# Ledger of designs, part 294: VH-VL binders against q0atu2

Target 1, 119 residues: q0atu2
Amino acid sequence: MLDKKARIRTSREYRNVFEKGKRLSGRFLIIYYVENALDNNRFGFITNKKIGMAVIRNRIKRQLRAIVREYQGQVKNKHDIVLVARAGIGKSSFEGMEKDYIAIMKKAGLFARNANKID
Key: E = the ipSAE of ESMFold2; O = the ipSAE of OpenDDE; V2 = 0.75 times the mean of E and O plus 0.25 times the DockQ between their complexes.

## First folded at step 14 (VH-VL)

Design zc16 (framework fv_daclizumab; at its last look DockQ between E and O 0.90; V2 from the best seeds 0.70)
Fold by ESMFold2, look of step 14:
Structure zc16 (fold): chain C 119 residues (1-119), chain A 119 residues (1-119), chain B 106 residues (1-106)
Amino acid sequence: as target 1 above (119 residues)
Amino acid sequence: QVQLVQSGAEVKKPGSSVKVSCKASGYTFTSNYMHWVRQAPGQGLEWIGYINPETGYTRYNQKFKDKATITADESTNTAYMELSSLRSEDTAVYYCARTDEWYGYMDVWGQGTLVTVSS
Amino acid sequence: DIQMTQSPSTLSASVGDRVTITCSASSSIGYMHWYQQKPGKAPKLLIYDASHLESGVPARFSGSGSGTEFTLTISSLQPDDFATYYCQQFDSYPLTFGQGTKVEVK
């Protein structure tokens, strides 16, 4: 799990990312991101009822958190990043979500801080 | 249950102003953004802007930036749009529509307010 | 600004026809929706994220496409489907709608 300081927590914090951030669409995900005034990154996760029932939404969020945790050491610091699940995400595999995340984060230039293997 | 109820039709002279209201019920007013969309007679839909009703933050289509002013009052669950310096080409039906900021589909619309500007 | 161009602007069709409406974006977009509007009524969300039916929308409606080209299909037109249809992109500001496609009785 991401520790407490690496999580976007309040509605105001989430909406700051939406209102002030840059947006990129992937196949299963949309990301919004903006520089923050901290020394670390923070991550947020959005699903809604159109994604599916609560058990499906909770599974998607757990999978996205696991993906983010796996690659967090390679993310350029000082960013607030919100991952938004698209309606088609329920038909993706974990590997599909992971590939989409890597591709969209590379396109955003957010992986530019870590030279070692993706882990 | 979820409803957006707009103020009634307005007939205005050129050069005057009008303030259209949009009262929300059946949901937490600040949980969604509110958009304004216009439709000139026999024409299509055109986005004016949105408001975050929690903070008052707005974003405008540049075309309407100096024409429309969007506000919200959480105490009455009401969004407003004021049109200034009215001209005949401002004659249109004006809709409010709510959306989840992250997904952008307008899932609930007001009934529309006809604003007629004539000599 | 991303221009959304619908084709055709007007379509004459009979009950039972397969109807296809296209929406072209002036540059590649990743996110868009479709709305239906009956005369004198507000628009109603029909399809979200290109291909997903809103609750209560009949299965004869479908959407597809990516990049710059999107399609709304009605597999067998019913009397309730005579309306105007709009696409909307939510990829870039300002938000833009297509000019609309009016589906009329032939």
Scores: ipSAE 0.768, ipTM 0.903, lowest interface PAE 0.9, mean pLDDT 91
Fold by OpenDDE, look of step 14:
Parts: structure tokens; C-alpha cells; sequence
Structure zc16 (fold): chain C 119 residues (1-119), chain A 119 residues (1-119), chain B 106 residues (1-106)
């Protein structure tokens, strides 16, 4: 599980990323990202009812948190990043989500150079 | 149950100002962003801007940055758009529209407010 | 700004016809929606995220596409479907709409 300090927790924090950040869309994910004034990255996760039932939404969040945690050490510092689950993500495999995450994060230039697990 | 109700049609002289209201009901007003979109007679849709009713943060289409001022009153669940220095070209139906924030669906629209500018 | 160009601007069709409307973006976009608007009424969300049917929308409506090319299809046009349709991108600001496609009775 992600450390509390690595999580976006408040509505204000989420909306700050939405309002001031950049946006990129992947196949299953949309990411919003903005630089923060902290020494660590923070991650947020958004799902809505169009994804599916609460059980599905919670599963998706759990899976996304796992993916983020896996690659956390390879993400450039000082960013708030919100992962928004697209409607089709419910039919995606974990590997598909992971692949999409990696692809979109690369496109955003958010991975640190020479990261090992992203290649 | 979720609906947006806008103020009535307006007829204005050039150089004057008009303030259109959009009252929200059926949902938590501050949980969504409120957008404004205009449609000139016989023309398409133009995005004006949006407001975060929770914080008052606004984003404008550059085309309307000096024309429109968007505000919100949380206590009355009402969003406002004021148009200044009205010209004949500002004649249009103006819509407020709710988005689900992150996904950008304009899923609920007001009925529209016709603003006519004529000498 | 991202320009959205719809084709055709006007489409004459009969009930029962298969109707296809295209929307081309000036650059690759990741998120696009379709709206239906009838005269004197506000736009109505039809398709979100290119291919997902909004709740309450008849199954005869469908959407597809990615990148710069998107399509809205009505498999069998019904009397209630004569309207103007708009595509809209939510990829970058300012948000922009296509110029609209009016589907009218032949």
C-alpha cells in the first residue's frame, strides 16, 4: 500500500492537479500531473460509476495502487499525479493496465532516466 | 432529478452588461465543475470557460477572457456568467453545463439563455 | 487550439437509413464526446469517450475512432434522430466542438 505521504488525500489537492496540471490520455488511463513543492510524489486515483459497481471500482483502484507502488521509485520527484480510470478499464487485465501506465508515464516524461523496470 | 435552470432571456443595448444565472439542483453543487457554452444563432457551440464552485477557480477560453466573468454562489447553488461591453456579435444562447470533472462529460445542461444585443 | 471538423455538415437521410458522421481532429486526441441537439433545446450527451453509450441513449447509436478520426453511427435512423450532432474534444484547453452535422429528412 502506498504511504500516506505519497497519496493525494483532499479534494483541494485533487482539484489543484486537475486545474493546474497537464493531462495525457492512455488507453485505459488519463493522467493529470503537476509539480509540487514537496520532496516526494503524491498519487491520486479517480474512478466513477461508469467504470462499474463499487466492487469493480475498488478493484481497479487497488490494482492501480499496486502498479503505482511498483514503479514509484522510478518516477521523477516533486509531482502530484492523478490517475483517472477510463470507462474501458474494467475489461482490462492487470498487465494491460500496467502497460498503459508505463506508456502514458513515459509519454509524460515522468519516469526518471535510466529506470530499469520501464523498459 | 439533477437539473440546471437558467435565468430568462435578455435583451440588451450595445455597451451594456448582462448577468446570466444557472441554478443547480439534485446534486452537490461543489462536486462538479460548471461550464459555460455559447451558441450564436444558427451556429455551433463555443466553450467559454468553467468554474470550480468549491474554490472559485476559473478557466477561460482566451477568446472570452475579456468578455465573460464566471462566478458561483455555493449558498444558493448558483453559477453566474456576466458578459460585459455587449455587442451584436454577443447575441447567442448561453448554456451552463455540468461536467463530471475528470472525465469531461457535459452530462447535464441548462435550458439555455438567449441574450439579444440590439440597438 | 484543436480544431474539430465534422463531415458532412448536412446529411439528408430517411428513416431506416444507416447514418455515419465523421469528426476529424487537427491533432491526435485521447478523449472525445458526441452530443445531440434538437432545435430550441440544449445539447444532449450521446457518446462519451469515443465509444461508450450514455445511459438512456438507444443502442442504435454507436461511436468509434481514435487519434484524429472519430465516427458516430446510427444503425437505423429513427424519426427522433433528426437533429444536429456535435463532437467535442476534452484533450486540451480550450475545449472545442465540431461545427456540427445536421441530419435532416430526405
Amino acid sequence: as target 1 above (119 residues)
Amino acid sequence: QVQLVQSGAEVKKPGSSVKVSCKASGYTFTSNYMHWVRQAPGQGLEWIGYINPETGYTRYNQKFKDKATITADESTNTAYMELSSLRSEDTAVYYCARTDEWYGYMDVWGQGTLVTVSS
Amino acid sequence: DIQMTQSPSTLSASVGDRVTITCSASSSIGYMHWYQQKPGKAPKLLIYDASHLESGVPARFSGSGSGTEFTLTISSLQPDDFATYYCQQFDSYPLTFGQGTKVEVK
Scores: ipSAE 0.493, ipTM 0.870, lowest interface PAE 1.2, mean pLDDT 93
ESMFold2 (binder alone), look of step 14: mean pLDDT 93; pTM 0.955

Design zc17 (framework fv_daclizumab; at its last look DockQ between E and O 0.65; V2 from the best seeds 0.77)
Fold by ESMFold2, look of step 14:
Structure zc17 (fold): chain C 119 residues (1-119), chain A 119 residues (1-119), chain B 106 residues (1-106)
Amino acid sequence: as target 1 above (119 residues)
Amino acid sequence: QVQLVQSGAEVKKPGSSVKVSCKASGYTFTSNYMHWVRQAPGQGLEWIGWINPETGYTRYNQKFKDKATITADESTNTAYMELSSLRSEDTAVYYCARTDEWYGYMDVWGQGTLVTVSS
Amino acid sequence: DIQMTQSPSTLSASVGDRVTITCSASSSIGYMHWYQQKPGKAPKLLIYDASYLESGVPARFSGSGSGTEFTLTISSLQPDDFATYYCQQFDSYPLTFGQGTKVEVK
């Protein structure tokens, strides 16, 4: 479960990420991200009706929250990050979503560099 | 019943300005961004910019930054676009279009407003 | 700016024909849409996210592609399909459309 402090909550907070941030598209996800002025990261999640009915959208959000929670310790601090579900996400497995998240976060440079694996 | 209804056709002289309106109904006006798109006679579609109707924050295609001014009025559910220093090459149909900002498809369009610039 | 180049600009076809139009991006993009416009009418969203049909769009329409190359296919052209088609990228600003492909009666 994400801490209340690590959640993007208001429309204006979400829209700041859209308006000021960068975006990258993965296989099942799009991320938008921007530096914030806090000492921590915040995460938001977007689905819409084209993704599926409410039960499907809620399941996807729960799965994405679980993925974010698992990897949050690797994310560089001071970022607001919004995960947007693409239309094809309903056909993906949890593992597929997880792999996509890891790939896109690495591409965005949002994971901290692992000093033990420098090449 | 989602609708965008635009103001009527305008005939203007070079050097003047015009303000096109786009009245939204059937949805919560601030729940979506509003775009403006132009189509010159016999030509394709060209993006002008968008507005966040909740805050009035805008983004413009640099080509139109000194030509177009986009505004919105929450109290009347109406978006506006003003074109300044009109020239004959500004003759076009101007559309407003609603989008889900996170996904970027324009799912509802106004009927278009023809602006004709001639002496 | 990402340029979206459609081909052909004009396509003459008969009812029943398989129609394919392409949209090429000047650099790799991850997210794009297709619109249909009939004379005197506003554009209408047809396909979102490259391959997903908007509600009410007939199954004879399909979209595919990734990276720099995208296609819109009409499997068996119907009278209602004579129109101009536009692709639109949503990868970087400014948002850009292709120049359009007019599908007209042969």
Scores: ipSAE 0.863, ipTM 0.921, lowest interface PAE 0.6, mean pLDDT 92
Fold by OpenDDE, look of step 14:
Structure zc17 (fold): chain C 119 residues (1-119), chain A 119 residues (1-119), chain B 106 residues (1-106)
Amino acid sequence: as target 1 above (119 residues)
Amino acid sequence: QVQLVQSGAEVKKPGSSVKVSCKASGYTFTSNYMHWVRQAPGQGLEWIGWINPETGYTRYNQKFKDKATITADESTNTAYMELSSLRSEDTAVYYCARTDEWYGYMDVWGQGTLVTVSS
Amino acid sequence: DIQMTQSPSTLSASVGDRVTITCSASSSIGYMHWYQQKPGKAPKLLIYDASYLESGVPARFSGSGSGTEFTLTISSLQPDDFATYYCQQFDSYPLTFGQGTKVEVK
């Protein structure tokens, strides 16, 4: 589980990222990201009904949180980042999600090229 | 049930202004962003900008930054687009379109408003 | 800006034909979306995220692709399918559309 202070929690916070942030799309994920005025990064997660049933959506969110947690220490500081799950993510493996996340984050310049899992 | 209804066709003189309306129904107006898209006669689609009706925040295509002003009235579930300093090349059908949550597709469109600019 | 080029610009076909429309992006993007527009009408969402049919869209429509190349396919063209089709990206601002592909009667 991500630390509470590392999570985007309010609608206002989500809106701010969507409105003012940059956007990049991957195979399974869309990321919105914007600099914040904090000393830590915050992550948000969005799914809709087109992803699948509530059980599936919750699984996806859980998996995405796990991925984010594993690479959290390698993300550039002072960013709010929202992960939006795309329609195809429900059929993706965990490894596929992870690969997509890494690819998008690297493309965004938020992730080091030699990023590895952090224990 | 979700529907966008736009105001009627307009005929304007060069140099004048026009304000087109888009009334939303069948959903929570503030839950989706509203786009405006232009289509000149016989031409393709061109994105003008969008507004978050909840906050009033807007983002514009730089091409239309000084041409279009997008606003929204939550009390009437209506989005507006005002075009200033009209020229003949502004003649087009203008559409409002709803974004499906955080995703980049426009799932509901207004019927379009023809704006004709002629001397 | 991300430019998208559709091919062909005009396509003449008959009922029952298999029709394929291509959309090429100037840079790698996630997925494209496809719209159908008939004369005097607003665009209608057909496919989102490259391959997913919008609710109510017939199964004869399909989409595929990734990176810079995407395709819309109509397996068996029906009279109701004669229209102009547009691809669209929202990977970066400004949002952009392809120039359109008009599918007309042969």
Scores: ipSAE 0.770, ipTM 0.920, lowest interface PAE 0.7, mean pLDDT 94
ESMFold2 (binder alone), look of step 14: mean pLDDT 93; pTM 0.953

Design zc18 (framework fv_daclizumab; at its last fold request DockQ between E and O 0.90; V2 from the best seeds 0.89)
Fold by OpenDDE, fold request of step 18:
Structure zc18 (fold): chain C 119 residues (1-119), chain A 119 residues (1-119), chain B 106 residues (1-106)
Amino acid sequence: as target 1 above (119 residues)
Amino acid sequence: QVQLVQSGAEVKKPGSSVKVSCKASGYTFTSNYMHWVRQAPGQGLEWIGWINPETGYTRYNQKFKDKATITADESTNTAYMELSSLRSEDTAVYYCARTDEWYGYMDVWGQGTLVTVSS
Amino acid sequence: DIQMTQSPSTLSASVGDRVTITCSASSSIGYMHWYQQKPGKAPKLLIYDTSYLESGVPARFSGSGSGTEFTLTISSLQPDDFATYYCQQFDSYPLTFGQGTKVEVK
């Protein structure tokens, strides 16, 4: 699980990322990201009922958190990043989600130069 | 039942201003962003801007930056759009539309308000 | 701005016909949304995220595409389907719509 300080927690924090951040779309995910004034990154996760039942949404969030945690140390610092799960994500495998995350984060240029787990 | 009810048709002189209202019901007003969209007679749809009803934060299409002012009143669950310095080209049906900000599609629309600008 | 061009602008068809509407984006986008609008009425959401039907939308509607080319298909046109259809993107600001495709009776 992500550390408490690495989580976007409030509606205000989430909507700040939406309103002021950049947006990129992937196959299953959309990411919103914006620089923050902290010494660490924060991650948020968005799902809605169109993804599926609550059990599915919770599974997706758990999987996304696992992916984010795995690559957290390779992400450029001082960013708030929100992962938005799209409707098709329910049909994807964990590996597919991971691949999409890596691809979209690369496209966003959010991985550090010394990142070595993204190939 | 989720619905948006807009104010009635308006007939205005050039140079005047008009304020259209959009009253929301059936959901928590501040939980969704509100879009405004224009449709000139026989033409397509044009995005004007959106508002965060919780904070009043807005974003505009550059084309309408100096034309439209979008506001919201949480106490009455009502969004507003004011058009200033009206010209004949501003003649159109104006719609409010609800959205989940993270996904960007508009799932509930007002019935539209015709604004006619004529000498 | 991302411009989206629909083709055709007007389409004459008969009940039972297969109808295909194309939306071409000036830049690559992740997802396309589609709306249906009938005369004197507000638009309604038809398809979201390129290929998913909004609640209540008949199965004869489908959407597909990627990159810059997207399509809306009606497998067998019904009387209730005569309307104007719009594609919409939210990949970049400003949000933009296609110019619309009017499906009318032949």
Scores: ipSAE 0.920, ipTM 0.953, lowest interface PAE 0.5, mean pLDDT 96
Fold by ESMFold2, fold request of step 18:
Structure zc18 (fold): chain C 119 residues (1-119), chain A 119 residues (1-119), chain B 106 residues (1-106)
Amino acid sequence: as target 1 above (119 residues)
Amino acid sequence: QVQLVQSGAEVKKPGSSVKVSCKASGYTFTSNYMHWVRQAPGQGLEWIGWINPETGYTRYNQKFKDKATITADESTNTAYMELSSLRSEDTAVYYCARTDEWYGYMDVWGQGTLVTVSS
Amino acid sequence: DIQMTQSPSTLSASVGDRVTITCSASSSIGYMHWYQQKPGKAPKLLIYDTSYLESGVPARFSGSGSGTEFTLTISSLQPDDFATYYCQQFDSYPLTFGQGTKVEVK
């Protein structure tokens, strides 16, 4: 589970990432990201009803949180990062989401250099 | 039912200004961003900008940043777009359209407002 | 700015024809949205996120593509489908539309 200080919590905090941040699209995800004024990273997760019912959306969010937690120590600090589930994400495996996340984060330059074996 | 109802057609002289309104109903006005899009006669669609109706924060297409001013009034559930220093090439139909900010598609459109600029 | 070039700009077709419209982006983008517009009316969302149909859109519409090339296909054209079609991206600023493809009766 992500630490509470590593969560984007309010609508205003989420919208700041949209309004001020950069975006990159992957196969199953879109990420939005912006530098913050903290010493740590914060993560947010977005789904919409086009993805499925609430149970399905909650499962997707739990899977994305698990992926983020696995790699969070390798992410450069001082960023607010929102993961947006694309419409096709329900067809993805956990492994597919994970590979997509790694690729997007590498493209965004958000992983620390040689922090682990991400290729 | 979700609706966006725009103000009526306007005929203006060069050098004047016009303010188009877009009244929202059937949803929580602040839950979605509002975009403005123009369509010159017989031509395609051009994005003007968006507003966060909760805060009034805006983003503009650089092409229109000195031409258009987008505002919103939460108390009346109405977005506005003002066009200044009107010229003949500003003649167009102007649409408001609702989006989910994270996904970026326009799922509900106003009926359009024709602004005609003629000397 | 990402320019999106639709082709063809106009096509004449008959009811029952298969219609394919392409949208080429000047740089790689992650997704495409598609709109239908009839004369005197606002655009209507048809396809979101490249290939997913908006609610109420007939199954004869489909979308595909990646990178710089995206397509909208109507498998068997119906009378209600004579309209102008626009692609749209918001992968980067500014939000841009293609210039439109008019599908007209032969």
Scores: ipSAE 0.855, ipTM 0.927, lowest interface PAE 0.6, mean pLDDT 92
ESMFold2, look of step 14: ipSAE 0.824; ipTM 0.918
ESMFold2 (binder alone), look of step 14: mean pLDDT 94; pTM 0.961
OpenDDE, look of step 14: ipSAE 0.888; ipTM 0.948
ESMFold2, look of step 17: ipSAE 0.804; ipTM 0.909
ESMFold2 (binder alone), look of step 17: mean pLDDT 94; pTM 0.960
OpenDDE, look of step 17: ipSAE 0.889; ipTM 0.950
ESMFold2, fold request of step 18: ipSAE 0.834, 0.855; ipTM 0.921, 0.926
ESMFold2 (binder alone), fold request of step 18: mean pLDDT 94, 94, 94; pTM 0.961, 0.961, 0.960
OpenDDE, fold request of step 18: ipSAE 0.913, 0.912; ipTM 0.950, 0.949

Design zc19 (framework fv_daclizumab; at its last look DockQ between E and O 0.67; V2 from the best seeds 0.75)
Fold by OpenDDE, look of step 14:
Structure zc19 (fold): chain C 119 residues (1-119), chain A 119 residues (1-119), chain B 106 residues (1-106)
Amino acid sequence: as target 1 above (119 residues)
Amino acid sequence: QVQLVQSGAEVKKPGSSVKVSCKASGYTFTSNYMHWVRQAPGQGLEWIGYINPSTGYTRYNQKFKDKATITADESTNTAYMELSSLRSEDTAVYYCARTDEWYGYMDVWGQGTLVTVSS
Amino acid sequence: DIQMTQSPSTLSASVGDRVTITCSASSSISYMHWYQQKPGKAPKLLIYDTSYLESGVPARFSGSGSGTEFTLTISSLQPDDFATYYCQQFDSYPLTFGQGTKVEVK
């Protein structure tokens, strides 16, 4: 699990990312991202019932957290990033999710220049 | 049940203004974004903008930036759209439509409000 | 702005026919949403995220596509399906709709 400091936790924090941040759509994910005033990145995860039953939504969140954790050290600092799962993600493989995440993050320019294991 | 009920038809003179209302029921008003869409007679759908009722944050189609003003009243679960400096070209049916937070599909629509602008 | 062009603008078909409507986006988008609108009525969400049916929508409706090309298909047209259909994108602002496809009785 992501460190508590690395999580977006409050509704206000989520709304701030939505209102002030940028948005990019991927194959399975939408990311909203904005610079923060902290020394660390924070991640949020959004799922809805259209993705599937609670067990599916929880699986998706777990998988997305795993992906985010794996690449956390390669993301540019001082960003709040919200991952919004779309309906199709329920049918995707873990590798597909990872590929989509990487693609979107690259497009957003959120990976550090010296990031490894990105291509 | 989730429902959006709009105010009645309006007939206006050129240069005047009109304010259309959209009352929400059956769900937490502040949990979704309210969009406005217009449809000129015999024409397609055109997106005007949206509001986050919880914060008042709005986003407009540049085309309607100086035409439409979207507001919301949480105490009455009502969204508003005011059109100023009405012209004949503003004659259309105006819809309010709900979206899930973070998502862009409009799953609930008001019944529409016809605004007719004629001299 | 992302422009979306539907094809055809008008489609004449009979009950039982397989109907396919295409929506082409001026740039690549992730997902397409589809709405059904009948005369004098508000649009109704039909398909979201390219291929997922909204609650209550009959299984004869389906959606597919990727990139710039998306399709709405009615496997066997029913009397209740004669209406105008719109595609919509959410990838960039302003949100945009296709010009609509009117499915009418042949």
Scores: ipSAE 0.744, ipTM 0.925, lowest interface PAE 0.7, mean pLDDT 95
Fold by ESMFold2, look of step 14:
Structure zc19 (fold): chain C 119 residues (1-119), chain A 119 residues (1-119), chain B 106 residues (1-106)
Amino acid sequence: as target 1 above (119 residues)
Amino acid sequence: QVQLVQSGAEVKKPGSSVKVSCKASGYTFTSNYMHWVRQAPGQGLEWIGYINPSTGYTRYNQKFKDKATITADESTNTAYMELSSLRSEDTAVYYCARTDEWYGYMDVWGQGTLVTVSS
Amino acid sequence: DIQMTQSPSTLSASVGDRVTITCSASSSISYMHWYQQKPGKAPKLLIYDTSYLESGVPARFSGSGSGTEFTLTISSLQPDDFATYYCQQFDSYPLTFGQGTKVEVK
């Protein structure tokens, strides 16, 4: 589960990421990201009705939260990051979403350099 | 029933201005961004810009930055576009269109407003 | 700016024909949207995210593509399908449309 302080909470906070941030697309996901003024990262999740019915959208959000939680220690701090589910995501496996997330986060430069090293 | 209803056709002199309205109904006005798109006679579609109707934040196609001013009035569920210093080249149909900002497609369009600028 | 070039600009076809319209982008894009416009009317969303049909769009329409090349196909043209078709990208600002493909009665 993501901690409360690691969540983007309001529509205004979400739209700031859209309006001011950068965008990168993967096969199942789009990410939007922007630096924030905090000491930590915040994550947000977007689906719409074209993705599927409510039960499908809720399942997708739960899966994406689990993926984000697993890799959050590798993410450079001070970023607001919104994951947007593309139309085809409902037919993806959890592993497919995970691979897509990893690839797009690496491409965005949001994982720390040598993330497996310790200081 | 989601609808966008635009103001009527305008005939204007060169050098004048015009303000086109776009009244939204059937949804929460601030839940979506509003775009403006022009179509010169016999020509294709050109994007002018958008507005976040909850904050007034705008983004413009650079081509139209000094020509168009986009505003919104939440109290009347109406978006506006004002065109200044009209010339004959500004003769076109002007459309408003609703989008979910994260996905970038325009799912509802107004009927269009013909603005004619006499030569 | 990402320029979108549609081919052909005009296409003459008969009811029952298979129609294919291409949209070429000046740089790689992730996904494409398509609109249909009939004379005197506003554009109508037809296909979103390259290949997904908007609600109420007949199954004879399909979309595909990736990178710089995208297609819209009508498997068996119907009288209601004579119109102009536009592709649209949102990968970068400004948002741009293709110049349009007019599908006319042969």
Scores: ipSAE 0.813, ipTM 0.916, lowest interface PAE 0.8, mean pLDDT 92
ESMFold2 (binder alone), look of step 14: mean pLDDT 94; pTM 0.957

